# Miniprotein binders against q53ft3, part 112

Target 1, 195 residues: q53ft3
Amino acid sequence: MFGCLVAGRLVQTAAQQVAEDKFVFDLPDYESINHVVVFMLGTIPFPEGMGGSVYFSYPDSNGMPVWQLLGFVTNGKPSAIFKISGLKSGEGSQHPFGAMNIVRTPSVAQIGISVELLDSMAQQTPVGNAAVSSVDSFTQFTQKMLDNFYNFASSFAVSQAQMTPSPSEMFIPANVVLKWYENFQRRLAQNPLFW
Below, E stands for the ipSAE of ESMFold2; O stands for the ipSAE of OpenDDE; V2 stands for 0.75 times the mean of E and O plus 0.25 times the DockQ between their complexes.

## First folded at step 12 (miniprotein)

Design he2 (at its last look DockQ between E and O 0.64; V2 from the best seeds 0.00; counts 0 for: pae E 1.9 > 1.5)
Fold by ESMFold2, look of step 12:
Structure he2 (fold): chain B 195 residues (1-195), chain A 97 residues (1-97)
Amino acid sequence: as target 1 above (195 residues)
Amino acid sequence: SDRERLIIKAKMAARWLRLALERARQGNTEAAKAAIEFAIRLLRRIEELATTPEEEEIVEQAIEAAQEALQLLEQGKPDEVEEILQEAIELLEELIQ
């Protein structure tokens, strides 16, 4: 249902479901991460009247998890970019995850998503400065996402000798992906809102 | 209280079942099945929170209805799920009262 993207890393699309309404992504080596993107995969939307509260958890100096509300994802805003670089020494906030997912490794943090009624989400206040401006964050996010996509797609490239003759399997030449990547990135640099 | 938590989860389960009904009507059986599965997980939690025999009976009937709807979708019978999903939703609305 959810994805989690950090620039320069493989996108995570298989959240760990830790309760009937709660999902978690692990973020190893979280100290090198400045921004995360949380988004809906599009396989299933939230039901009407529901959405997701997004939390960030990191281990404090004692190795205990500190949870902070970053913001929300909804059907009307199905992706959001959160800045976490300033939160790694912050103070925790009220959260629904209890003691679950206690981090025992100092370099592993977590993104938690709690599926909730919209009325319940309206009573919550995200930590300050987690939200990122859509104009600047869009350009930075898109550039880093394109790098990630190119590396991801290139890992599936096959030579002509490796191609499997199957009518149900489709192949994309790596050169086509590269041309698309370069053209899209050029257009984005000229006009961040061209899409 | 357990009753307040039960009501919240019952509202959420009903919303998932309404989504399942919508997706089944649109012929999107995979989305409908996924929505029912989310609802069933919520219903199992509601079953744990139930504190009266009346609550237990209602949630058990709702689980049975949701499981029947899921089975009908697995059998390729999406036209047959509307009434059973509507019954499950009505049971959850009764539970909320």
Scores: ipSAE 0.527, ipTM 0.845, lowest interface PAE 1.9, mean pLDDT 79
Fold by OpenDDE base, look of step 12:
Structure he2 (fold): chain B 195 residues (1-195), chain A 97 residues (1-97)
Amino acid sequence: as target 1 above (195 residues)
Amino acid sequence: SDRERLIIKAKMAARWLRLALERARQGNTEAAKAAIEFAIRLLRRIEELATTPEEEEIVEQAIEAAQEALQLLEQGKPDEVEEILQEAIELLEELIQ
């Protein structure tokens, strides 16, 4: 359902579901991370009237998790870029993930996505400066994201003859990924803020 | 409150079931199954939040309906899922009121 990308790293497409409505990505070596992209994979959309609140957590001086609301993803805006570098020294409070038993290791931050009603999301206020507003920066980062994802996905591509039976897994044809990539590129070129 | 949480989760579960219904109609069985699974997880949480026998019964029936729908999808019978999903949605709507 969700993907997470840090520039220069492999894309993450397997979020840990920690609750019925909550997903988590681990971000090792988070101190070196400036921006993170959270995006919908396109396999399963949000139900109508629902979206995702995106949170960032890092350990405070006491080693306790500090959660901060970065922003949102929706069907209308299926991806977002967040600057997290300036948040690492901030103060946080208990958020929806606070009650979750999430195993944390030193130097590992987390991106949390809480699937919520849009009406509830509208009442929340993201931390300042988390959302990347520069069109140029956005376009460049998005392009990097697309390339990273495409390269990652393509690295796993096999012919049907090379496939081994795995009934518990679903497979996406490579041409679907390519089509998605091309469509996204076209839309991005037309309007960098189409989503 | 627990009641408020129950209502919110019920609304969410209903929305997932509606999505499942839509995807089933479109022939996207995998998406429909996934949506139902999300709904079932929410329903299990609602069951824990239920405080009255009536609420417990409604949630249990909704879970059964959702599970049946999932089984039908596994069997390749998406056309038979609509009525069952609709029943589950109606049960949740009853719970919300």
Scores: ipSAE 0.449, ipTM 0.799, lowest interface PAE 1.0, mean pLDDT 84
ESMFold2 (binder alone), look of step 12: mean pLDDT 87; pTM 0.866

Design he20 (at its last look DockQ between E and O 0.55; V2 from the best seeds 0.61)
Fold by OpenDDE base, look of step 12:
Structure he20 (fold): chain B 195 residues (1-195), chain A 97 residues (1-97)
Amino acid sequence: as target 1 above (195 residues)
Amino acid sequence: SDRERLIIKAKMAARWLRLALEAARQGNTEAAKEAIEFAIRLLRRIEELATTPEEEEIVEQAIEAAQEALQLLEQGKPDEVEEILQEAIELLEELIQ
């Protein structure tokens, strides 16, 4: 359902579901991360009237997790870029992940997505300056993200004749990835803020 | 409160089931399955939040309906899923009242 991308790193498409309505990505070496992209994979949309609240968690000086609301993803905005580099000194607030025993490793931050009703999301206030507002910066970052993802995915591409039987694995045809890429590029060119 | 949480989750579960229904109608079996699975996870949590025998029974019936729908999709019978999903949605609506 969700993907997470850090520039210069491999895309993550397998979130850990930690609750019936909550997903988590791990971000190792988070101190080197400036921006994170959270996006819908496109396999399934949110139900009508629902979206995702995106949270960032880092360990405080005591090693306790500090969660902060970064922003939102919705069907109308299926991806978002967040600046997290300036959030490391923030104070924690009440968050939906507080009751969950999530195993944390030093130097590993987390992106949490809480699937919620849109009405509930509207009552929440993201931390300031987390959302990237510059259209040009957004477009450039998105393009880099797309290229990174495409290059990563294509590096694993094999012909059917080269495939090794793995019944436990799901495979995505390379043409599907390419089609997605092309469609996304087209949409981005038409409206950089389509997502 | 637990009751408020129950209602919120029930609303969410119903929305996932509606999405599943739409996906099934469109022939998107995989999306329908995923949506149903999502709903079932919510329903199990609702079951834990239930405080009355009546609530427990409604949730149990909804889980059974959702599971049946999932099985039908796995069997390649999407046309038979609509009625069952609708039943599950109605059960959840009853729970929300």
Scores: ipSAE 0.671, ipTM 0.888, lowest interface PAE 0.6, mean pLDDT 85
Fold by ESMFold2, look of step 12:
Structure he20 (fold): chain B 195 residues (1-195), chain A 97 residues (1-97)
Amino acid sequence: as target 1 above (195 residues)
Amino acid sequence: SDRERLIIKAKMAARWLRLALEAARQGNTEAAKEAIEFAIRLLRRIEELATTPEEEEIVEQAIEAAQEALQLLEQGKPDEVEEILQEAIELLEELIQ
């Protein structure tokens, strides 16, 4: 139902269900992570009147994990990017995960999603400035990744006159890469969540 | 309190069953089954929270109805689940009162 994405890592689509209404993603090597994207896969929506509260927790040598509310995902806001670099130290409060015995591995943080009634979610307050603009930030992140790939690939472009024959090697015309880039960019502008 | 927690989970289970009903009507059998499975997990938690014989009987009947609906979907009989899902929803609404 949920996905979790960190730049430079494979998307996670198989959350661990830890309670009837609670799901967790592991974030190994969390200290190298600045932002995380939590999104709905689109296979099943929330029922009307429900949504997901998104929490972050890191391993704490003092024993009990401390969960911090980052923000929310809903049918109307099905993806969000959260800044977690400022949350590596933190102060906990009562929350849906607080009484749960969740197994934790040292150096592995967790993203928790609690599926709740919207009325229950409206009474919760996220930790300050964790949430980033969901669609605009996702689009900006995606555009930067797209530009990085295109610039890298283009740095190897040569004209046909400059090529050394290599019949055992496969080549693609640079215009194919450009057309892919332009089409992806157009689709991203039309629907940021198309991919 | 246990009663307040039970009511919240019963409301959530009813919401999942309503989604299952709509998904079944649209021919989306996999979404319907997934929604029923979420509802059943909530119902098992409600069973643990139940403190009166009335609550226990109602949740048992709701579980049986949801399980029958899930079984019919697994057998490829989505047209047969609507009445059973509505019955389960009504049982959950009774729990909430």
Scores: ipSAE 0.589, ipTM 0.856, lowest interface PAE 1.5, mean pLDDT 79
ESMFold2 (binder alone), look of step 12: mean pLDDT 86; pTM 0.864

Design he3 (at its last look DockQ between E and O 0.84; V2 from the best seeds 0.65)
Fold by OpenDDE base, look of step 12:
Structure he3 (fold): chain B 195 residues (1-195), chain A 97 residues (1-97)
Amino acid sequence: as target 1 above (195 residues)
Amino acid sequence: SDRERLIYKAKMAARWLRLALELARQGNTEAAKAAIEFAIRLLRRIEELATTPEEEEIVEQAIEAAQEALQLLEQGKPDEVEEILQEAIELLEELIQ
C-alpha cells in the first residue's frame, strides 16, 4: 500500500504492518537523511473519507522514541516529501504509535503511517518544518527521487521466462511502474503541488 | 473510550468494505481482496472491544460475511460479492448507531 524513499537509498515498498491501521518503515542511519518521500503504491487506494497520517520517530537522549507528525497522504495527495533533518530536537506529542512495542535499534529512525478518517486527521497539526515549501526545490527533489526509483525498479526487471517461483512474494509488472512514473511526471509538470 | 474506539474502527471497516465493493465492480479483484482483509483486521479488533453479547454477535456476523466475500473473490465470482459485502456494511452501521 505504501512506499518510502530516501535519496541515495533503495526504495522501500514492504512496510511492516504493526497494527490493523498502522504501517512502519525503518530508516537506518537516519542522521544522514535530509528528506523522506512517502507515497502510495497505487495498488490499493484509501477508502473514501480516509487518509494516512505520517509520523517520524527517533530516539531521544534517553533512547526513548519520540514521535512527531510530519504530515499526510491521501488519494488526492498520494505522495509527500518531508524534511526530517531538523527534527532531532523536537518534543514528542501524543501519537498513535505510543502504545505499540516497536523494536528499535540505535541509529534507526522510523516512518509510521496511521490510516485514519480524514475528519480525525484535520484535527492534527504537523510539525512546522517538515513540509517542503519551495516549489522549485520540491520539483527538483521529486524528479531526482522519481528517477532514482525508476532506475532502481527497472534494474530488477525480469521477463516472465526468467522468473523463479517465489510464492511468498508479490510481483509488480514493469509496465505498471512505468505507467505510474509517466503519470506522476505529467501531474508534476502540470502542478508541482498536486500532492 | 473503548466505545469511541469501537465506533471509530467500525466506521473505518465499513469504508474498507465499501471500497472493496467498488473495486470488485471494477474488476480489480486483488485490490478488493486486500481491502476486505483490512476490514477483517479491523473487525477482529472491534470484536476485542465489544462489551455486550449483541455487539459480539454483530461483529462475528460481519467477519463471516467479509470472509465469505473474500472466498468468492478467490473463486472468481465478483458478481456474487455485492450482496454479502452490503450485508456486512449494514451490520457495521448497526454497530455505529
Scores: ipSAE 0.455, ipTM 0.806, lowest interface PAE 1.1, mean pLDDT 83
Fold by ESMFold2, look of step 12:
Structure he3 (fold): chain B 195 residues (1-195), chain A 97 residues (1-97)
Amino acid sequence: as target 1 above (195 residues)
Amino acid sequence: SDRERLIYKAKMAARWLRLALELARQGNTEAAKAAIEFAIRLLRRIEELATTPEEEEIVEQAIEAAQEALQLLEQGKPDEVEEILQEAIELLEELIQ
């Protein structure tokens, strides 16, 4: 139902379902990541009155997860770009004397999506530095994301003559990806902040 | 409380089943099955939260109805699921009351 994209990496389309209403993507080497895109694949919409709250998690100095609400995805806003580079530090403990801080080692962060009623989501407040991008930076990142997603998804295209039965797998028609790509490019050209 | 969590999840399950009904009417059988599967996962959690015999009975009936609807879709019978999905939705509305 969801995808997760980082510039320069393969798109992830197979979220791990960790609860009846919660999905997770792993982000290895998260310290090198500045932005992530979370989007709906289009295979199934949210039911009316529901949406997804998007969280970012990184381990603190003790390896305990620190979860932060980044924002939302909904049927009306099916993709979102989040800046996470400023979230990976600055939440460490600081005393007035600033000594004996534990240095961090690389670890795997996570993007979490919690499927919720819109009424519940309306009471949530994202962290103030996650959903902010400049128009130039946003446009450039978004164009790279569009190209990356389209090229990746298209690399899996096969004709019906090339398919073999795989009843345990779910497939999407290739034209859905093309339709999404063309629509998104048109809307982005009309208004880079349409989402 | 367990009752408040039960009601919240029942509202979500009902919305997934309403979506499944709409998708089945549109002939989108694969998406309808996925919506029912999400609803069943919520119903399993609701079953764990149930604290009264009435809640337990309603949840069991809702699970049975959702599973029957899923089986009908897997058999390629999407035109036969409307009544059973409506029954499941009504059961969830009783849980919410």
Scores: ipSAE 0.706, ipTM 0.896, lowest interface PAE 0.9, mean pLDDT 79
ESMFold2 (binder alone), look of step 12: mean pLDDT 86; pTM 0.857

Design he4 (at its last look DockQ between E and O 0.01; V2 from the best seeds 0.00; counts 0 for: pae O 10.8 > 1.5, placed apart)
Fold by OpenDDE base, look of step 12:
Structure he4 (fold): chain B 195 residues (1-195), chain A 97 residues (1-97)
Amino acid sequence: as target 1 above (195 residues)
Amino acid sequence: SDREELIIKAKMAARWLRLALELARQGNTEAAKAAIEFAIRLLRRIEELATTPEEEEIVEQAIEAAQEALQLLEQGKPDEVEEILQEAIELLEELIQ
């Protein structure tokens, strides 16, 4: 039902179902993680009138889990990006995972998804700065990613006249990359949540 | 819309020119040339999307600046490219306001 993505790591698609309405991903070495993407796999939608509240837990100084509400995913917003790097000193909020003694190793954080009524979710306030909240922030993040790729690819650009024969290598015309970039930018402008 | 497309392409062109400037400073002349060539291609598309004489003039000036920068790099004068590329970037920034 859910996936979790951390940059530089393999995508996680096998959440631990700890209850009928609760799913958990383990995040080893969480201190090195800046952002987490939580997304629906598209196999099973939320029931009508329901969505997912996304929580983050880290061990406190006493080794006890501190849970914080990051944000939400819904059928209408099936993916979200969360910043977790600044949450180490945050205060715990009321969380639906409190009764679950999930054995944690000190270096492992968790992402928890609780399936809840949309009306109930609307009454909850995510922790500040966790949600890459605005369509604008998501657009900015995507733009930075695109720019990074574009800069990287461009640094290797050469004209055909400058190419050295390398029969073992495949080449992609720069125009193809440009066209892809243009199409992506257009789609992003039309709908920042197109993916 | 055509205006939205123009703005998207203008932003992209500006990014290519900024990259070209950085690459030129790093001594990567060939990559800088390639980046400028990409910018010129986008500028030509923007020219087709321009609807006002002011937009047309801005795009034309940006194309000229980019072409001059490319020529200077071909001549082995990377030190002279910075000012010209900066001018082209500023023109594009004006276009997206």
Scores: ipSAE 0.000, ipTM 0.200, lowest interface PAE 10.8, mean pLDDT 80
Fold by ESMFold2, look of step 12:
Structure he4 (fold): chain B 195 residues (1-195), chain A 97 residues (1-97)
Amino acid sequence: as target 1 above (195 residues)
Amino acid sequence: SDREELIIKAKMAARWLRLALELARQGNTEAAKAAIEFAIRLLRRIEELATTPEEEEIVEQAIEAAQEALQLLEQGKPDEVEEILQEAIELLEELIQ
């Protein structure tokens, strides 16, 4: 149902379900991460009146998990970028993950998604300014994501002479991916907040 | 409290089942099954929280209805799930009252 993306890393699409309404992604080497993207895969929407509260967990100086509310994803806002570089020593939030199997490995953090009623989410305030990033940080994160997508898609490119027909598969010409990449970069350079 | 959590989980389960109804009507059988599976996980938590015989009976019936709906979808019978999903939703609404 959810994906998690860090610039320069492979996208994660297989959240660990840790409770009936809670999902987790592991973030190894989290101290090198400045931003994360949490998004809905599009396989199933939230029911009407529901959404997801997104949390970040990092180990404190004692190795204990500290959870912070980053923000939300909903059918109307199915993707969100969160800046976590400023949260790695911040104040904890009230959170619903406290009694579950939580990773305590010193260099691994977690993104938690709690599926909730919108009314319950409206009563929560994200810690600090996690969903807001500077234009420079946002631009750098987005550029790395664009490079990652282009490199990933390009790694599957084959020449016409090497194609083997597969009636069960759909294909996209490689130049479509390149054109998308170039257009997106141009739009981002003109307005980092164009979306 | 356990009662407050039970009501919240019941509201969520009902919303997942209403989504499953809509997805089944649209022919999106795989997404409908996933929505029912989320509802069943919530119902199992509700079962753990139930403290009265009335609550226990209602949630047990809701689980049975949701499981039957899931089986019908797995058998390729999406036209047959509407009434049983509506029954499960009504049971959850009774639980919320």
Scores: ipSAE 0.741, ipTM 0.911, lowest interface PAE 0.8, mean pLDDT 80
ESMFold2 (binder alone), look of step 12: mean pLDDT 87; pTM 0.873

Design he5 (at its last look DockQ between E and O 0.43; V2 from the best seeds 0.59)
Fold by ESMFold2, look of step 12:
Structure he5 (fold): chain B 195 residues (1-195), chain A 97 residues (1-97)
Amino acid sequence: as target 1 above (195 residues)
Amino acid sequence: SDRERLIIKAKMAARWLRLALELARQGNTEAAKAAIEFAIRMLRRIEELATTPEEEEIVEQAIEAAQEALQLLEQGKPDEVEEILQEAIELLEELIQ
């Protein structure tokens, strides 16, 4: 349902569901991460009247999770960019995650998504100004997202000579990915906010 | 309170089931199944929060209806799920009262 993208890294599309209404992505080496994009994959929308509260968790000096509300994703705003570089030593916020998903190592943080009624979300206040809407920041992030998608999809490219007898497997021709990448870059150069 | 949390979860479960109904009507069977599965997980949580025999019975009936709808979709019978999904939604509306 959700994706999570860090500039310079491959996209994550397989959130761990940790409760009936909560999803988590691991962020290894989180200290090197400045921005994260959380987005809806488009496989299933939120039900009408619902949305997602997005949290960031990092281990404190004792290895305990510290959760902070970053902002929201909804059907009307299906992706959002969050700055996390200034949050890695901040105070925690009130959150719906308990002691779930204890971080395995000191260098692994988490993005948590709590699916909630919009009325409940309207009463929440994100910590700091984590949401980023700057055109320059958006353009830089989007370029990194394009590079990550191209590298990710290209890693699955298989020549016709390498085809196997597994007919249930699907393959992406590399030229299709390249064409999409070039078209997307063109659209982005014309309108950095078209997404 | 437990009653307030139950009502919130019931509202969310009903919204997942309404989404499933709309997705099934559109022929998006896989997304409809996923929405029902989310609803069932909410219903299991509601079952844990239920404090009266009436609440427990309503939740049990809603789970059974949602599971039947899921089975019908797995059998390729999306036209047959509307009545059972509406039944589950009405049961959840009783919990919210």
Scores: ipSAE 0.666, ipTM 0.885, lowest interface PAE 1.1, mean pLDDT 79
Fold by OpenDDE base, look of step 12:
Structure he5 (fold): chain B 195 residues (1-195), chain A 97 residues (1-97)
Amino acid sequence: as target 1 above (195 residues)
Amino acid sequence: SDRERLIIKAKMAARWLRLALELARQGNTEAAKAAIEFAIRMLRRIEELATTPEEEEIVEQAIEAAQEALQLLEQGKPDEVEEILQEAIELLEELIQ
């Protein structure tokens, strides 16, 4: 359902579902990360009237998780870029992820996505300076994200004849990835601000 | 409150089931299955939040309906899923009232 991308790193497409409505990506070496892209994979949309609240968590000086709301993703805005490099000094507020005992290791931050009703999301205020507003920068990041994801996914592409039995694994046809890529490119070309 | 949480989750579960119905109609069976699975996970949480026998019964019936719908999709019978999903949605709407 969700993907996460850090520039210069491999795309993450397998979020850990930690609750019925919550997903988490781990971000190792988070201190070197300036921006994070969170995006919909296009496999499953949000139900009508629902979206995702995107949170960032880092350990405080005491090793306790501090969660901050970065922003939102929706069917209408299926991806977003967040600047996280300046968020290290924030005070933690009560957070949807606060009650979850998520195992944390030092130097690993987390991106959390909470699937919520849009009405509830509208009542939340993201932390300042997290959202990247530059259209040109946004377009460039989006293109890099798309290319990174496509290259990553295609590197694993095999013909059916080359597949080895793995009943525990799910497979996505390459055509699905290509279709998603093409559709996303088209949308981006029509309106770079569809994000 | 637990009741408020129950209502919110019930609303969300219903929305997932509605999405599943739409996806099934469109022939997107895999996405429909996934949507139903999301709903079932939420329904299980609702079951834990239920405080009355009536609520528990409604949620149990909704889970059964959702599971049946999932099985039908796995069997390649999307046309039979609509009625069952609609039943599950109605059960959740009853729970929300």
Scores: ipSAE 0.649, ipTM 0.884, lowest interface PAE 0.7, mean pLDDT 84
ESMFold2 (binder alone), look of step 12: mean pLDDT 85; pTM 0.841
ESMFold2, look of step 16: ipSAE 0.665; ipTM 0.882
ESMFold2 (binder alone), look of step 16: mean pLDDT 85; pTM 0.839
OpenDDE base, look of step 16: ipSAE 0.628; ipTM 0.877

Design he6 (at its last look DockQ between E and O 0.50; V2 from the best seeds 0.62)
Fold by OpenDDE base, look of step 16:
Structure he6 (fold): chain B 195 residues (1-195), chain A 97 residues (1-97)
Amino acid sequence: as target 1 above (195 residues)
Amino acid sequence: SDRERLIIKAKMAARWLRLALELARQGNTEAAKAAIEFAIRFLRRIEELATTPEEEEIVEQAIEAAQEALQLLEQGKPDEVEEILQEAIELLEELIQ
């Protein structure tokens, strides 16, 4: 259902479902990460009136997880980019992941997606400056990148049954996404405004 | 409260089942299956939150209906899924009352 992308790293298309309404991606060596892209795979949409609240978690000085709300993904906005580099020293907020004892290593952060009612999401306030501004050239880039990615990757979506005999869920093969990413990076390097 | 949590989860389960119904009608069988599986996860949580025999019975029936719908989709019978999913949704609506 969800994917996670960090520049220079392999795309993650298999979130760990830790609860009926919660998904988690692990981000090793999180201190080197500036931005994270969270996106819907397009295999299954949110039900009507539902969306995803996106959280970032990092260990504090005591090794305790600090969760912060980054923003949201919805059927209408199926992808978002978040700046996390400036959050590493931030204060924790109330979060839906608090009851989960997720065993963490000190160098690993997490992206958490909580599937929620849209009405509940509207009452939440993301941390400042986490969402990349939609007005700047960088936002334009990221939007084009995400749109291009979605269109490309979704064309290769296959059911797990097609990949393996048993599962019924649809997947976008990670290798396809990786190929897209490499191609996109190459084009970007040639012309940053190729879109 | 546990009751509030139960109601919220029931609402969410119902929404997943409604999505499944829509997806099944569209011929997207794989996505419909996935949606039902999501709903079942919520239903199992609701079962844990249930405090009365009536609630337990309702959620059990909803689980059975959802599982039957999933089986029908696996058998390639999407046309037969609509009635079963609607039944499950109605059960959840009863639970929310």
Scores: ipSAE 0.690, ipTM 0.899, lowest interface PAE 0.7, mean pLDDT 84
Fold by ESMFold2, look of step 12:
Order: C-alpha cells, then structure tokens, then sequence
Structure he6 (fold): chain B 195 residues (1-195), chain A 97 residues (1-97)
C-alpha cells in the first residue's frame, strides 16, 4: 500500500505490517540520510474518512526508539517529502507506536505509518520544518529520486520474447517510462515546482 | 477504555469493508480482497478486546462473513459478495451500539 524512497537507495515497496493499523520501513545507516519520501503505491486507496500519520523513529543512546511525527499521507495528498537530518537529535512526540517493541542496531531507524480516522489525525501536530525547506534541496532530492525510480523500473524490463502471458493485466513499454523520465527532468529543470 | 478502543477498531473495520464492497462493484477484485484482509486484521484485534459473550459472538460472525466474502472473490465470484459484506458491516454497526 505504501512506498518509501531515499535518494541513492533502492525504493522500498513492501512495508512490514506490524499491527492491524501500523506499517514500518527500516532505514539502515539513517545518519547519512537527509530526506525521505513516503507515498501511496496506488494499489489500494484509504477508505473514506481515513488516512495515515507518518512518523520517524531513531534509537537513542540506550537503543530505545524516539518517535517524531513528520506529517500525513491521504488520498488527497498521496506523497510527501520529509527532511529528517535535523530530527536525529530532537525531542520525541506523542505517537501510537509506543507499545511496540522492535529491536534495532544503533544505525537503523524506521519510518512508521499509522492508519487512522481523519478526525484523529486532525488533532496531531507534526514536528516543525519536517517538510522540504528549500527549492535547491527539493530539486536535488527530486532529481535523485527520479534517477532511482528510473533505474528501479528499468531493472525489471523484459523483451517481448521473455514475457509471461498475463491477459488480465495492463503493461507499459519501457520506452514510455524513459520518455516520461526525460520530460519530467526537463520540466523540473525549468521550474522545480511545476507540479 | 477497552470498549472505546473496540468501537474505534470496529468503525475502521467497517470502513475497510465498505471500500471492499465499492472495489468489488468496480471489478477490482485484487484490491477488494486486500481491503477485506485489512478488515479481518482489525476484526482479530476486536476479538482480543471483546469482554462480553455478545461482543465475542458478533465479532466471530463478522470474521466468518468476511472470510466467506474473501473466498468468493478468490473463486472469481464478485457478484456474490455484496450481501455477505453488507451483513459483516451490519454486525460491526451492532457492535458499535
């Protein structure tokens, strides 16, 4: 249902479901990460009236998780970019993951998504400046995200001779992805906020 | 309280089942099955929170209905799931009362 992307790393599309309403992605070597993208894959929307609260967790000096609310994803806002470089020494926030015990190494953090009723989400306040703070940082992160997506998608390309028949599914030629990538890069270079 | 937590989980399970119904009507069987699977995870949690025999009976019936709907979708019978999903939703609404 969710994806998680860090520039220069393989996109994660298989969140670990750790409770009926909670999903996590591991972020090894999190101290080298400045931004993360959390997004909905588009395979299943939230039910009406529901959405996801997005948290960042890092281990403290004793290996205990410190959770911070980054923001939200919803059907109306299905992706978000979060800056985490300034959060690795910050205070924790109120969070629904506190009863969950997940052992980690000192260099592994987590992104947590808590599926909630929208009414409950409206009462929550994210940590300030978790969203992307500048156009230059946004442009650099977005370019790396585009490169990662293109390399990921291209790694699954197969020739027509190698395809397994699947008449119930739609397929996209690899060249379409390349043309989209080139067009998006051009538009981003002209106006980083065109979207 | 456990009753308040149960009610919240039941509301969320019902919303997942309503989504499953909509997806099944649209012919999106794969997504409908996934929505039912999410609902069942909430129902299992409700089963753990239930403290009265009536709550336990209602959630058991809702689980059975949701599992039957999932089987029908796996068998390629999406036209047959609407009544069963509606029954499961009504059970959850009774649980909320």
Amino acid sequence: as target 1 above (195 residues)
Amino acid sequence: SDRERLIIKAKMAARWLRLALELARQGNTEAAKAAIEFAIRFLRRIEELATTPEEEEIVEQAIEAAQEALQLLEQGKPDEVEEILQEAIELLEELIQ
Scores: ipSAE 0.672, ipTM 0.885, lowest interface PAE 1.0, mean pLDDT 80
ESMFold2 (binder alone), look of step 12: mean pLDDT 86; pTM 0.862
OpenDDE base, look of step 12: ipSAE 0.686; ipTM 0.898
ESMFold2, look of step 16: ipSAE 0.631; ipTM 0.870
ESMFold2 (binder alone), look of step 16: mean pLDDT 86; pTM 0.864

